# Designs tried in a protein design chat: VHH binders against b5yem2. Part 13

Target 1, 146 residues: b5yem2
Amino acid sequence: MFVGEYYHSLDEKGRLIIPNDFRQLLGETFYLTRGFERCLNIYTITDWNNFSQIISSFSPTDNLMRKLCRFWFSGSIQVTTDKLGRILIPSFLIEYAELSKEVVIIGAGKHIEIWAKEKWEEFNKEENILENMNEINSKVAELWKK
Key: E = the ipSAE of ESMFold2; O = the ipSAE of OpenDDE; V2 = 0.75 times the mean of E and O plus 0.25 times the DockQ between their complexes.

## First folded at step 4 (VHH)

Design q4 (framework vhh_7pa5_2)
Fold by ESMFold2-Fast, scan of step 4:
Structure q4 (fold): chain B 146 residues (1-146), chain A 125 residues (1-125)
Amino acid sequence: as target 1 above (146 residues)
Amino acid sequence: QVQLVESGGGMVQPGGSLRLSCAASGFTFSDYWMSWVRRAPGKGPEWVSTISGSGDITYYADSVKGRFTISRDNAKNTLYLQMNSLKPEDTALYYCAKEGYYDSSGYYPDAFDIWGQGTQVTVSS
């Protein structure tokens, strides 16, 4: 599992150093994708393949699943770290996530997220998970019973 | 004609200091990240430090962190490595390296282009 927050800089050519703790779990090659909150996500090859197989198994007549497949597959690239631990983020993903010089790289369990620092700060002001604790406790209790 | 010329090496006692320089020509120096890489006798190349084009971002190998400082002077097209508290283990041929070209295909080549002959640093009593 990926954990923690790391503050880094994106250079003017779109290169970003991936934290060493994350690189040890990712290996040299992994997937960079659009995130669901206008951020970027990083997945191991195994986790990207597992999710990709699931969403591609839905009926071709399912309009919602076709939209998800387009979003996921057109917005994914395989990246390899260089000897300095950097990846190159292509312009279409920089534009999608509105990345600027200051970025935050966070561990979100099975995946990593890359946020523009200003976007991350705005998101945290509006997102209050503590207001949902009763619903969360219900969902967790179901797993404990199983 | 791209060229990198390292200098400033020499012989020094343990605990001493040296300042290495790398004179760059043939490209827009400020557009490129630059690195120092060393090769000890009988060993492969070891990355030492990296600096961004503007000079505001730096990274160091754990073996040199707190002892070495990388810097650059873009007006003079020169990269520097200030080496303090030198140890016998720092004995190596030191190279400066320009990063490779990155293209729009979403991948990048090896991070290092080593263009010079290096400068020898020998730390001995």
Scores: ipSAE 0.006, ipTM 0.277, lowest interface PAE 9.7, mean pLDDT 82

Design q5 (framework vhh_7pa5_2)
Fold by ESMFold2-Fast, scan of step 4:
Structure q5 (fold): chain B 146 residues (1-146), chain A 125 residues (1-125)
Amino acid sequence: as target 1 above (146 residues)
Amino acid sequence: QVQLVESGGGMVQPGGSLRLSCAASGFTFSDYYMSWVRRAPGKGPEWVSTISGSGDVTSYADSVKGRFTISRDNAKNTLYLQMNSLKPEDTALYYCAKEGYYDSSGYYPDAFDIWGQGTQVTVSS
């Protein structure tokens, strides 16, 4: 599992150093994708393949699932970390996530997320998990009684 | 002419300090990541530290973190490595290296396209 919050800078050419703790778990090659909240996600090859198999298994006549497939597959690239620990983020993903110089890289369990710092701060102001504790307790209790 | 010239190496006792310098010429120094890489006798190259063109981003190998500090002076086209609390295991030839070419796919086919001549650091009692 990926854990923690790291503050880094995207350089003027779109290059980002991936934290060493994350690289030890990712290896040298992994997937960079659009996130579902205007951030970028990083997946191991195994996890990207597992999710990709699931979403591609839906009916080809399902309009919503076709939209998800286009979003996911056209928005995914395989990246290899160079010997300096850097990846190059292509312009279309920088634009999607509205990345600027200051970024936050967070471990979110099975995946890593890359956020523009101002967007991460904005998201946390709007999405207060403590306001959802009663609903969360219900869902967690249901899983623990299985 | 593109040149990287290292200096500042020498012999020092365990626990001592040295400051390495790398003088760069022939390219726009501030546009490129710069790194220090070392090679000990009988061993392969080991990456030590990297600094971004602006100097805002730095990274270190676990073996040197907390002891070494990389810095640059873009006005002087010079890269530095401040080495403190030196250990016998730090004995190596230290190279200054410029970041390599990257292609349109976003992959760096070569990590370094220009290497310096190296400067010898020996940590011995």
Scores: ipSAE 0.011, ipTM 0.319, lowest interface PAE 9.3, mean pLDDT 84

Design q6 (framework vhh_7pa5_2)
Fold by ESMFold2-Fast, scan of step 4:
Structure q6 (fold): chain B 146 residues (1-146), chain A 125 residues (1-125)
Amino acid sequence: as target 1 above (146 residues)
Amino acid sequence: QVQLVESGGGMVQPGGSLRLSCAASGFTFSDYWMSWVRRAPGKGPEWVSTISGSGDLTSYADSVKGRFTISRDNAKNTLYLQMNSLKPEDTALYYCAKEGYYDSSGYYPDAFDIWGQGTQVTVSS
């Protein structure tokens, strides 16, 4: 599991250092994808393959699943860190996530997220998880019984 | 036209300090990540430290972390390596290296451009 927040800079050529703690878990090669909240996600090869298998199993006539497949597969690239621990983020993903110089790299359990710093701070202020505690407790209790 | 000139090496006792300098010319210095690479007697090149073009990101080899500090002065086109608590195993020729290049098949960050003669650091036993 990936945990914590790391504050870093995207350089002028689109290169970003991945935190050492995350690199130990990711290995040399992994997937960089569009996130669902205008951020970027990083998945291990195993987790990317697992999710890709699931969404690919739906009927090709399912309009919603075709939209998800286009979003997921066209928005995914395989990346390898260099000796300096950096990846190169292509321009189409920088544009999607509206990345600028200041970024936040977030451990989100099974995946990592890369956010523009200002967008991460805005998202946290707008998403008040404390208002949802009763519903969260109900969902956790249901999962606990499984 | 691209030129990197290292200086500041010398002989020092274990526990001593040295500051290396690299004067860069022939390219827009602030656009490139810069590295220090060393070659010890009888060994191949070993990466030591890297700094981003803006100077706000740095990385170090585990063997030098906490002892060495990389920095740059973009107004003077100069890269620095402050070496503290020097050990005999730090004895090497130190090279200033510009990052790799892009070509039609991709990005080659590991292809350092080493242009200078290096500067010798000798930590006496």
Scores: ipSAE 0.000, ipTM 0.277, lowest interface PAE 10.4, mean pLDDT 83

Design q7 (framework vhh_7pa5_2; at its last look DockQ between E and O 0.06; V2 from the best seeds 0.00; counts 0 for: pae E 10.1 > 2, placed apart)
Fold by ESMFold2-Fast, scan of step 4:
Structure q7 (fold): chain B 146 residues (1-146), chain A 122 residues (1-122)
Amino acid sequence: as target 1 above (146 residues)
Amino acid sequence: QVQLVESGGGMVQPGGSLRLSCAASGFTFSDYWMSWVRRAPGKGPEWVSTISGSGDTTSYADSVKGRFTISRDNAKNTLYLQMNSLKPEDTALYYCAKEGYSSGYPDAFDIWGQGTQVTVSS
């Protein structure tokens, strides 16, 4: 699992260092995608393929699943780290996530997220998970009900 | 002509410190990521540390993290490596390297000059 929060800079050519701890788990080649909250997501090849197979298995007449497939597949690229541990983020993904010079790279369990620093700070200010602990405890308890 | 001239190496005992310098000329120094790469006797080159053109981003090999600090002075076209808590395993010839392009790829190093020798022995 990917864990932690790392602060880095996106250079003027769109290159970003991926934290070494994450590279150890990712290997050299992986997928960079649109995130569901106007961030970018990074998946291992295995996890990207697993999710891709699931969403592709729905009926081609399912309007909602077609929208998800377009969002996911058109918004995904395979990237390889260079010898300095950097990836090149294409302009269409920089624009999607509104990335600026300052970025935050976070481990979110099975995937990694890349956020513009200002957007990450605003998101956390408004999304206080601790206010929802009673509801979360109920959901977790249901999963653990033997 | 691109030139990189390393200096500051020497002999120290384990636990000692050294500061390496690299004087750059022949290119717009602030536009390029710079790295330190070392080569121990009988081994291939090992990447040590990298710094972005602006100096805002740094990265280190696990073997040196917490002990070495890379920095740059763009006004003086100089790259530095502060080496603390030196170990015998740090013994190597140290090169500064400019990011290079090989067939259009930004992932090659340009290594210039003879490097500077660091020897850590007790």
Scores: ipSAE 0.014, ipTM 0.447, lowest interface PAE 6.8, mean pLDDT 85
Fold by ESMFold2, look of step 5:
Structure q7 (fold): chain B 146 residues (1-146), chain A 122 residues (1-122)
Amino acid sequence: as target 1 above (146 residues)
Amino acid sequence: QVQLVESGGGMVQPGGSLRLSCAASGFTFSDYWMSWVRRAPGKGPEWVSTISGSGDTTSYADSVKGRFTISRDNAKNTLYLQMNSLKPEDTALYYCAKEGYSSGYPDAFDIWGQGTQVTVSS
């Protein structure tokens, strides 16, 4: 499980160090992807393959499923850490997540997320948290009815 | 002895294209990230582009994004820079650089040889 928050800097060339605790679980090679929010996700090769098989199983004639496939696969790249534990993030992913020099790397259970610090702080503002928790509580109640 | 030899420069009109090459020797090429750096007349070095050791990721300076493409052929120990839609401000001496891991200077560049001159003029 990936847990915790780590504050790091993204340099002008797009290099970012991955926390040692996360590297111990990831290995040297893993996938960097677009997140569903304006963030990036990191998956182990195994988990990326599992999610990709599910996404690939959707009907190719469904318009929304084609959009999901394009979003997922065109936004995924395999990356390898260097000897200092850094990855190089390509420009199109930096632009997607609107990353700046200050980033937050968080554990989100089965995957890791990379956020611009300002966006992460906005996500965690008290009023946004309370609104999100109300929505989440409603969904959990629905799922428990089954 | 680490050796980097740039080639492929020349004179070109605005809007033109050039392809630069950098032949590498004296180190395990695929283990290292590689960069292109340029020096315009009277200016210090300016980073242009970087590519990971495997070639799976690339990054570009804003001034060249969309116009330049970095690539590498690890079987031939060669780094490339495809330069399209060239502008007069791209005029510079272009160097390839090996990223260094030792001595605690991960942003340091190795620039070998004399570089290759790119001149964009009407």
Scores: ipSAE 0.006, ipTM 0.338, lowest interface PAE 10.1, mean pLDDT 84
Fold by OpenDDE, look of step 5:
Structure q7 (fold): chain B 146 residues (1-146), chain A 122 residues (1-122)
Amino acid sequence: as target 1 above (146 residues)
Amino acid sequence: QVQLVESGGGMVQPGGSLRLSCAASGFTFSDYWMSWVRRAPGKGPEWVSTISGSGDTTSYADSVKGRFTISRDNAKNTLYLQMNSLKPEDTALYYCAKEGYSSGYPDAFDIWGQGTQVTVSS
């Protein structure tokens, strides 16, 4: 599982260092995708394939799922770390996540998320999280009973 | 001339402490994020810690979290790494590195020091 919170910077060419702890779990090659929020996600090849199969299993007549398919696959790229553990983030993903110099990389369990620092700080305010805590707890409790 | 110069390395026993320093010159120090990166013999570079320009944001590799502390004195143009509870696996050449921002440099770190050797051995 990916855990933790790391602060790094994006260089002038869109390169970002992936934390060593994450690289050890990811391997040298993995997938970078659009997140469902305005962030980027990182998946292992295995997890990306598994999720992709789920998305692709929906009926092609489902308009919403077609949109999801387009969003997911067009926004996915396979990336490889260089010798310094950096990946090159393409401009369209940088733009999507509104990444600039200050970046936050977080472990979200089965995947990694890359956020613009300011966006992450707003998204992850304690008050915002607490406001949803009861709903979250209800969902967790439901899953726990299964 | 832009330059980073590390110091403070040495040999210590396991459980010991060291404090590394990095003197920066030739650029506006406070405008840039700074990092420590280490390289052990036969291994690739490993990111250790990063600190924001203002010093208000820090991050650490899990391998050093709770033991190492990154800090900076912008008035002195100096980056620090306090290393406590050192382990043999911490043995490496430690580099301070300037992260690129608006310089147009192609790499994440556009300036490196020469490195300072840290050896942890009984």
Scores: ipSAE 0.007, ipTM 0.237, lowest interface PAE 8.9, mean pLDDT 88
ESMFold2 (binder alone), look of step 5: mean pLDDT 81; pTM 0.813

Design q8 (framework vhh_7pa5_2)
Fold by ESMFold2-Fast, scan of step 4:
Structure q8 (fold): chain B 146 residues (1-146), chain A 122 residues (1-122)
Amino acid sequence: as target 1 above (146 residues)
Amino acid sequence: QVQLVESGGGMVQPGGSLRLSCAASGFTFSDYYMSWVRRAPGKGPEWVSTISGSGDTTYYADSVKGRFTISRDNAKNTLYLQMNSLKPEDTALYYCAKEGYDSYYPDAFDIWGQGTQVTVSS
């Protein structure tokens, strides 16, 4: 499980250090993708392949699933860390997530997210998990039935 | 034991040049990224420049781009910083650093040297 919040700088060449705790779980090679909330996501090779198999199994005539496949596959790259634990983020992903020099790298359980610091702060001000208490309780209760 | 010994600092007038050197020992020099980090009077450490182990890739802070050049001689286990068009704002103690992994911030560096003082004044 990826956990925690890390503050780092994106350099002028688009390189970003990945926290050592995350690299221990990821290994040296993993997938960088568009996130669904104008952030970037990092997945292990295994998790990226599992999700990719699922979405690519839908009918070619399913308009919504074609849109998801284009978004996911065109927005995914395989990256390898250098000796300093840095990855190179291509400009099209920097533009998508509106990344600037200040970034926040967060552990979100099975994946990692990379946010522009200002966007992450804005998101946190607007999110209120307490608004969803009844639904959360219902979903958690399903886990106890195992 | 890792040792880094900086030299080449001094007093210079604005627009002048200095070349800093760092003699490294106790590790396989060519296997590591190396950096220059500086600390101005009353300020925290500021990253200046980084060079890859092979010397093929270099990176610079915006404040020094076009004026400073980082280089290395792996046969001599020596790191260099050529500083041109020096400004009063470049006045600082300059450290040679073997890179750490957790952050781009200077507090992530293995700074084992004592530093070399650069003073730019008229």
Scores: ipSAE 0.000, ipTM 0.111, lowest interface PAE 14.9, mean pLDDT 82

Design q9 (framework vhh_7pa5_2)
Fold by ESMFold2-Fast, scan of step 4:
Structure q9 (fold): chain B 146 residues (1-146), chain A 122 residues (1-122)
Amino acid sequence: as target 1 above (146 residues)
Amino acid sequence: QVQLVESGGGMVQPGGSLRLSCAASGFTFSDYWMSWVRRAPGKGPEWVSTISGSGDVTSYADSVKGRFTISRDNAKNTLYLQMNSLKPEDTALYYCAKEGWYGDYPDAFDIWGQGTQVTVSS
């Protein structure tokens, strides 16, 4: 599992150092994708393949699932870390996530997220997870059939 | 032409400290990410640490994290590596390296000079 919050800088060419703790789990090659919250997501090859197989298994006539597939597959690239521990983020993903010089890289369990610092701070001002604890407890209980 | 000259190596006992320096010339030093790379007897090159052109971002190999500190003085065109709590396993020839490019991706390290020898033994 990926954990923690790291503050980094994106350079003028779109290059970003991936935290060493994350690189140990990712290896040299992994997937960079659009996130669902106007951020970017990083997945191991295994996890990207697992999710990709699931979403591509839906009926081709399911309009919503076709839109998800377009969003996911057209928004995914395979990246390799260079010898300096950096990845190159292409301009279309930088624009999607509105990345600027200051970024936050967070561990979100099975995946990593890359946020523009201002967007991460804005999101946290609006999202109060503690207000949703009753619903969260219900979902967790259902998973364990309690 | 690009030149990198390493210095500051020597012999030290386990637990000791050394500070390596790399004097850069022939390019705009502050525009480039810089790294330290070492090669131990009988082993291939091992990346040690990297620092961004501005000095705002640093990264370290797990083997040195918490013991080594990379820094730079852009006014003096000099890269540094402060090595604390040295171990016998840190014995190696240390090179400074400038980032390279191939197409849209960073390429291999651009390494110049003969390096500086660090020997950790009692």
Scores: ipSAE 0.014, ipTM 0.337, lowest interface PAE 7.4, mean pLDDT 85

## First folded at step 6 (VHH; framework vhh_brivekimig_d4)

Design r1 (at its last look DockQ between E and O 0.02; V2 from the best seeds 0.00; counts 0 for: pae E 9.1 > 2, unsure alone 64.2 < 65, grease 24.9 > 24.2, SAP .67 > .668, placed apart)
Fold by ESMFold2, look of step 6:
Structure r1 (fold): chain B 146 residues (1-146), chain A 126 residues (1-126)
Amino acid sequence: as target 1 above (146 residues)
Amino acid sequence: EVQLVESGGGVVQPGGSLRLSCAASGFTFSSYYMSWVRQAPGKGPEWVSSISGSGGSTLYADSVKGRFTISRDNSKNTLYLQMNSLRPEDTALYYCAKDSPLELLWEYFREGFDYSSQGTLVTVSS
């Protein structure tokens, strides 16, 4: 389980330090992906493989499933930390998540998320949190009968 | 309320076959996708196969495709997994789940797998 919030800076080359507490669980090599919000996700190799297996099991003739496959696989990259515990974030992922100098790295249970600090603060506004909880409750109620 | 009971595991030699069963109760079985998930000792969970409520659509992980066959008998509320050409890496606890492939992905991504049964152990040894 990944937990907590960590505030760090993205350097001009696109390198970002990964918190030591997270690196102990991740190991040296892991996957960096597009998040479903405008953020990036980090998965262990094992979890990324499990997700990828499920996603790749969908029929290639389904338009929506093809879009999901492209989103997932084209936006995933295996990264390795350097001696200082940093990863290099490719420019296309920096642009996707709209990252700037100040980033927030959070634990989200089974994965890690990297956010621009500005976007994280907007997502975390008290009114947004309450609205998200109502949406989650509505979604759970709808899925209950599937 | 919902109950899933797996059976049919055991010890088998490489190349052998086993047939797993999952007895379901507490819900309208024919209305739901059913899935098999396995967990090897010291490893994380791995999705194996899924089948639609009618049985008309089946999906398989690459690691088992061509060797395993998922099926269901809606008149008996029972899910099956025929496992042929077994390998040592198939050794695991096998669980059945009441979820579609998309719901399994969502649950795995957000909260993790929630096992509601004890599973059945398959050991493929020498």
Scores: ipSAE 0.012, ipTM 0.291, lowest interface PAE 9.1, mean pLDDT 81
Fold by OpenDDE, look of step 6:
Structure r1 (fold): chain B 146 residues (1-146), chain A 126 residues (1-126)
Amino acid sequence: as target 1 above (146 residues)
Amino acid sequence: EVQLVESGGGVVQPGGSLRLSCAASGFTFSSYYMSWVRQAPGKGPEWVSSISGSGGSTLYADSVKGRFTISRDNSKNTLYLQMNSLRPEDTALYYCAKDSPLELLWEYFREGFDYSSQGTLVTVSS
């Protein structure tokens, strides 16, 4: 599982160091995607393939499903870490997540997220968490009953 | 047990308006996204709109943007869909569904889209 919070900087060329602990779990090659929030997600090759298979299995007759397919596949790239443990983030993903210089890399269990620092700080405010607390508790309770 | 009961359907002319309601019970209504889904004759299900638990966030399919408005009254455990400028292509059975659009997609993948209610029929015809 990916855990923790790391503060790093995106360099002028769009390169970002992936934390060593994460690299050990990811391997040298993995996928970078749009997140459902204005962040980027990192998946192992295995997980990305699994999700991709699921998404591609949806009926094309549903407008939402088509949008999800486009969102997922057009926003996915395979990346490889260099000798220094850095990945190159393409401009369209930088723009999507509004990354500038200071970024936050977090472990979200089964995946990694990359956030602009300011956006992460805003997103992770207690007020935001509290707003969703009832929904989270309800879902957790349902899972616990199984 | 989760219960969803839709109402408000009927026959309207093109350009007309209709307001759907969904009475919910068996779960903490305000804690969940709610959605409207429709199924036209001979077609697969189509997501229409969703609203967050608090009502602060709403989402719409492109086909209904600007014409439909989703809302909710958590004190009454009721979901609403105001449909304006109705078109023949809006003809369908309309279903109320618990959960967010993404959750609905996952449910579809796992079990298929099984409506827990009878839906309410909307017919738009001249």
Scores: ipSAE 0.016, ipTM 0.267, lowest interface PAE 7.3, mean pLDDT 86
ESMFold2 (binder alone), look of step 6: mean pLDDT 78; pTM 0.791

Design r2 (at its last look DockQ between E and O 0.01; V2 from the best seeds 0.00; counts 0 for: pae E 12.8 > 2, unsure alone 62.9 < 65, placed apart)
Fold by ESMFold2, look of step 6:
Structure r2 (fold): chain B 146 residues (1-146), chain A 126 residues (1-126)
Amino acid sequence: as target 1 above (146 residues)
Amino acid sequence: EVQLVESGGGVVQPGGSLRLSCAASGFTFSSYAMSWVRQAPGKGPEWVSYISGSGGSTLYADSVKGRFTISRDNSKNTLYLQMNSLRPEDTALYYCAKDSPLELLWEYFREGWDYSSQGTLVTVSS
């Protein structure tokens, strides 16, 4: 799975079409969760279960780890696509990711991300500008061994 | 199946210009972001530029910013890279790629990836 960009609209009820290419890899049922940026993530059931076991293994006496557990589990919901390939995004996730009418759905390697279009454009401009991409190219150059 | 065919490379003098093209087929071109990646002899791959599926968002590596312009024509399923003020350091094999440049670079180093083509060679020398 590669990072790709799909441009879609969120309807008034909070429904969003999941691209057919992604649905063929996900199946009809999968997890929608908070992203670590102001976006949403989609995981297969298998990957969500694997990450959840890791997160659950953290000590319950560690305050930071309890915050991570609450963030992960309270922000996760299992969703199923309808006949048109749409999912219903609950209001609390729409608010978390600040979703509006225009949405970008991105393949991010092992998971999928859902962004408000304007937030995605701002993120790409800010997070990738000059320093990020030069740093990545430099790391690639150093990791490339002859 | 996804096919990407690069063209437009060649030998040019420093300060010259070239326009690379990438003809795409086998997928809905307008729904995918595209990138240019280059690999100079004896060096690792370097991300050059990115354009969103609609063409509304573009990004450039610092090494080419202000000199290169990425564009796309979704009606022709074609990606372009206009390269101006070329330098000897721009000498490389240039590839177009589907999807995010970050994931492509990391997958290349982690597992390798298959380019859909042989790329197009740009040589900048006197």
Scores: ipSAE 0.000, ipTM 0.316, lowest interface PAE 12.8, mean pLDDT 79
Fold by OpenDDE, look of step 6:
Structure r2 (fold): chain B 146 residues (1-146), chain A 126 residues (1-126)
Amino acid sequence: as target 1 above (146 residues)
Amino acid sequence: EVQLVESGGGVVQPGGSLRLSCAASGFTFSSYAMSWVRQAPGKGPEWVSYISGSGGSTLYADSVKGRFTISRDNSKNTLYLQMNSLRPEDTALYYCAKDSPLELLWEYFREGWDYSSQGTLVTVSS
């Protein structure tokens, strides 16, 4: 599982250091994708393939499913860390997540998220967490009943 | 037990309007996003609209944008769908569903579409 919070900087060439602890779990090659929020996600090759298979299995008759398919696949790239443990983030993903210089890399359990620092701080405010607590608690409660 | 009961369907002419309702019980209604989905004869299910738990955020399928309006009354545990400018292609059985569009997709994959509710039939015909 990916855990923790790391503060790093995107360099002028769009390169970002992946934390060593994460690299040990990811391997040298993995996938970078759009997040459902305005962040980027990192998946292992295995997890990305599994999700991709699920998304591809959906009926094309539903416009939401088509949009999800486009969103997922057009926003996915395979990346490899260099000798220094850095990945190159393409401009369209930088733009999507509004990354500039300061970024936050977090472990979200099954995946990693990359956020613009200011956006993460805003997103992770206590008020935002509390606002969703009832929903989270309800969902968790349902899982425990099974 | 989660219960969803749709109502308000009927037969209307093209250009007409209908208002669907969904009475929800068995869960904390205000804590969950809700969606409308529909299934036309001979077609697969189609997501129609989404509304957040608080009602502050809404989404629509392109096919219904500008014509349909989703709303909710959390004090009454009721979801609504105002349908204006109805077209023949809107003919379908309409269902309300708990959860966001993305969650519905996952549920569909794992368990298939659950038609535990009866839905409400909307027929648009001249």
Scores: ipSAE 0.008, ipTM 0.256, lowest interface PAE 9.4, mean pLDDT 85
ESMFold2 (binder alone), look of step 6: mean pLDDT 78; pTM 0.786

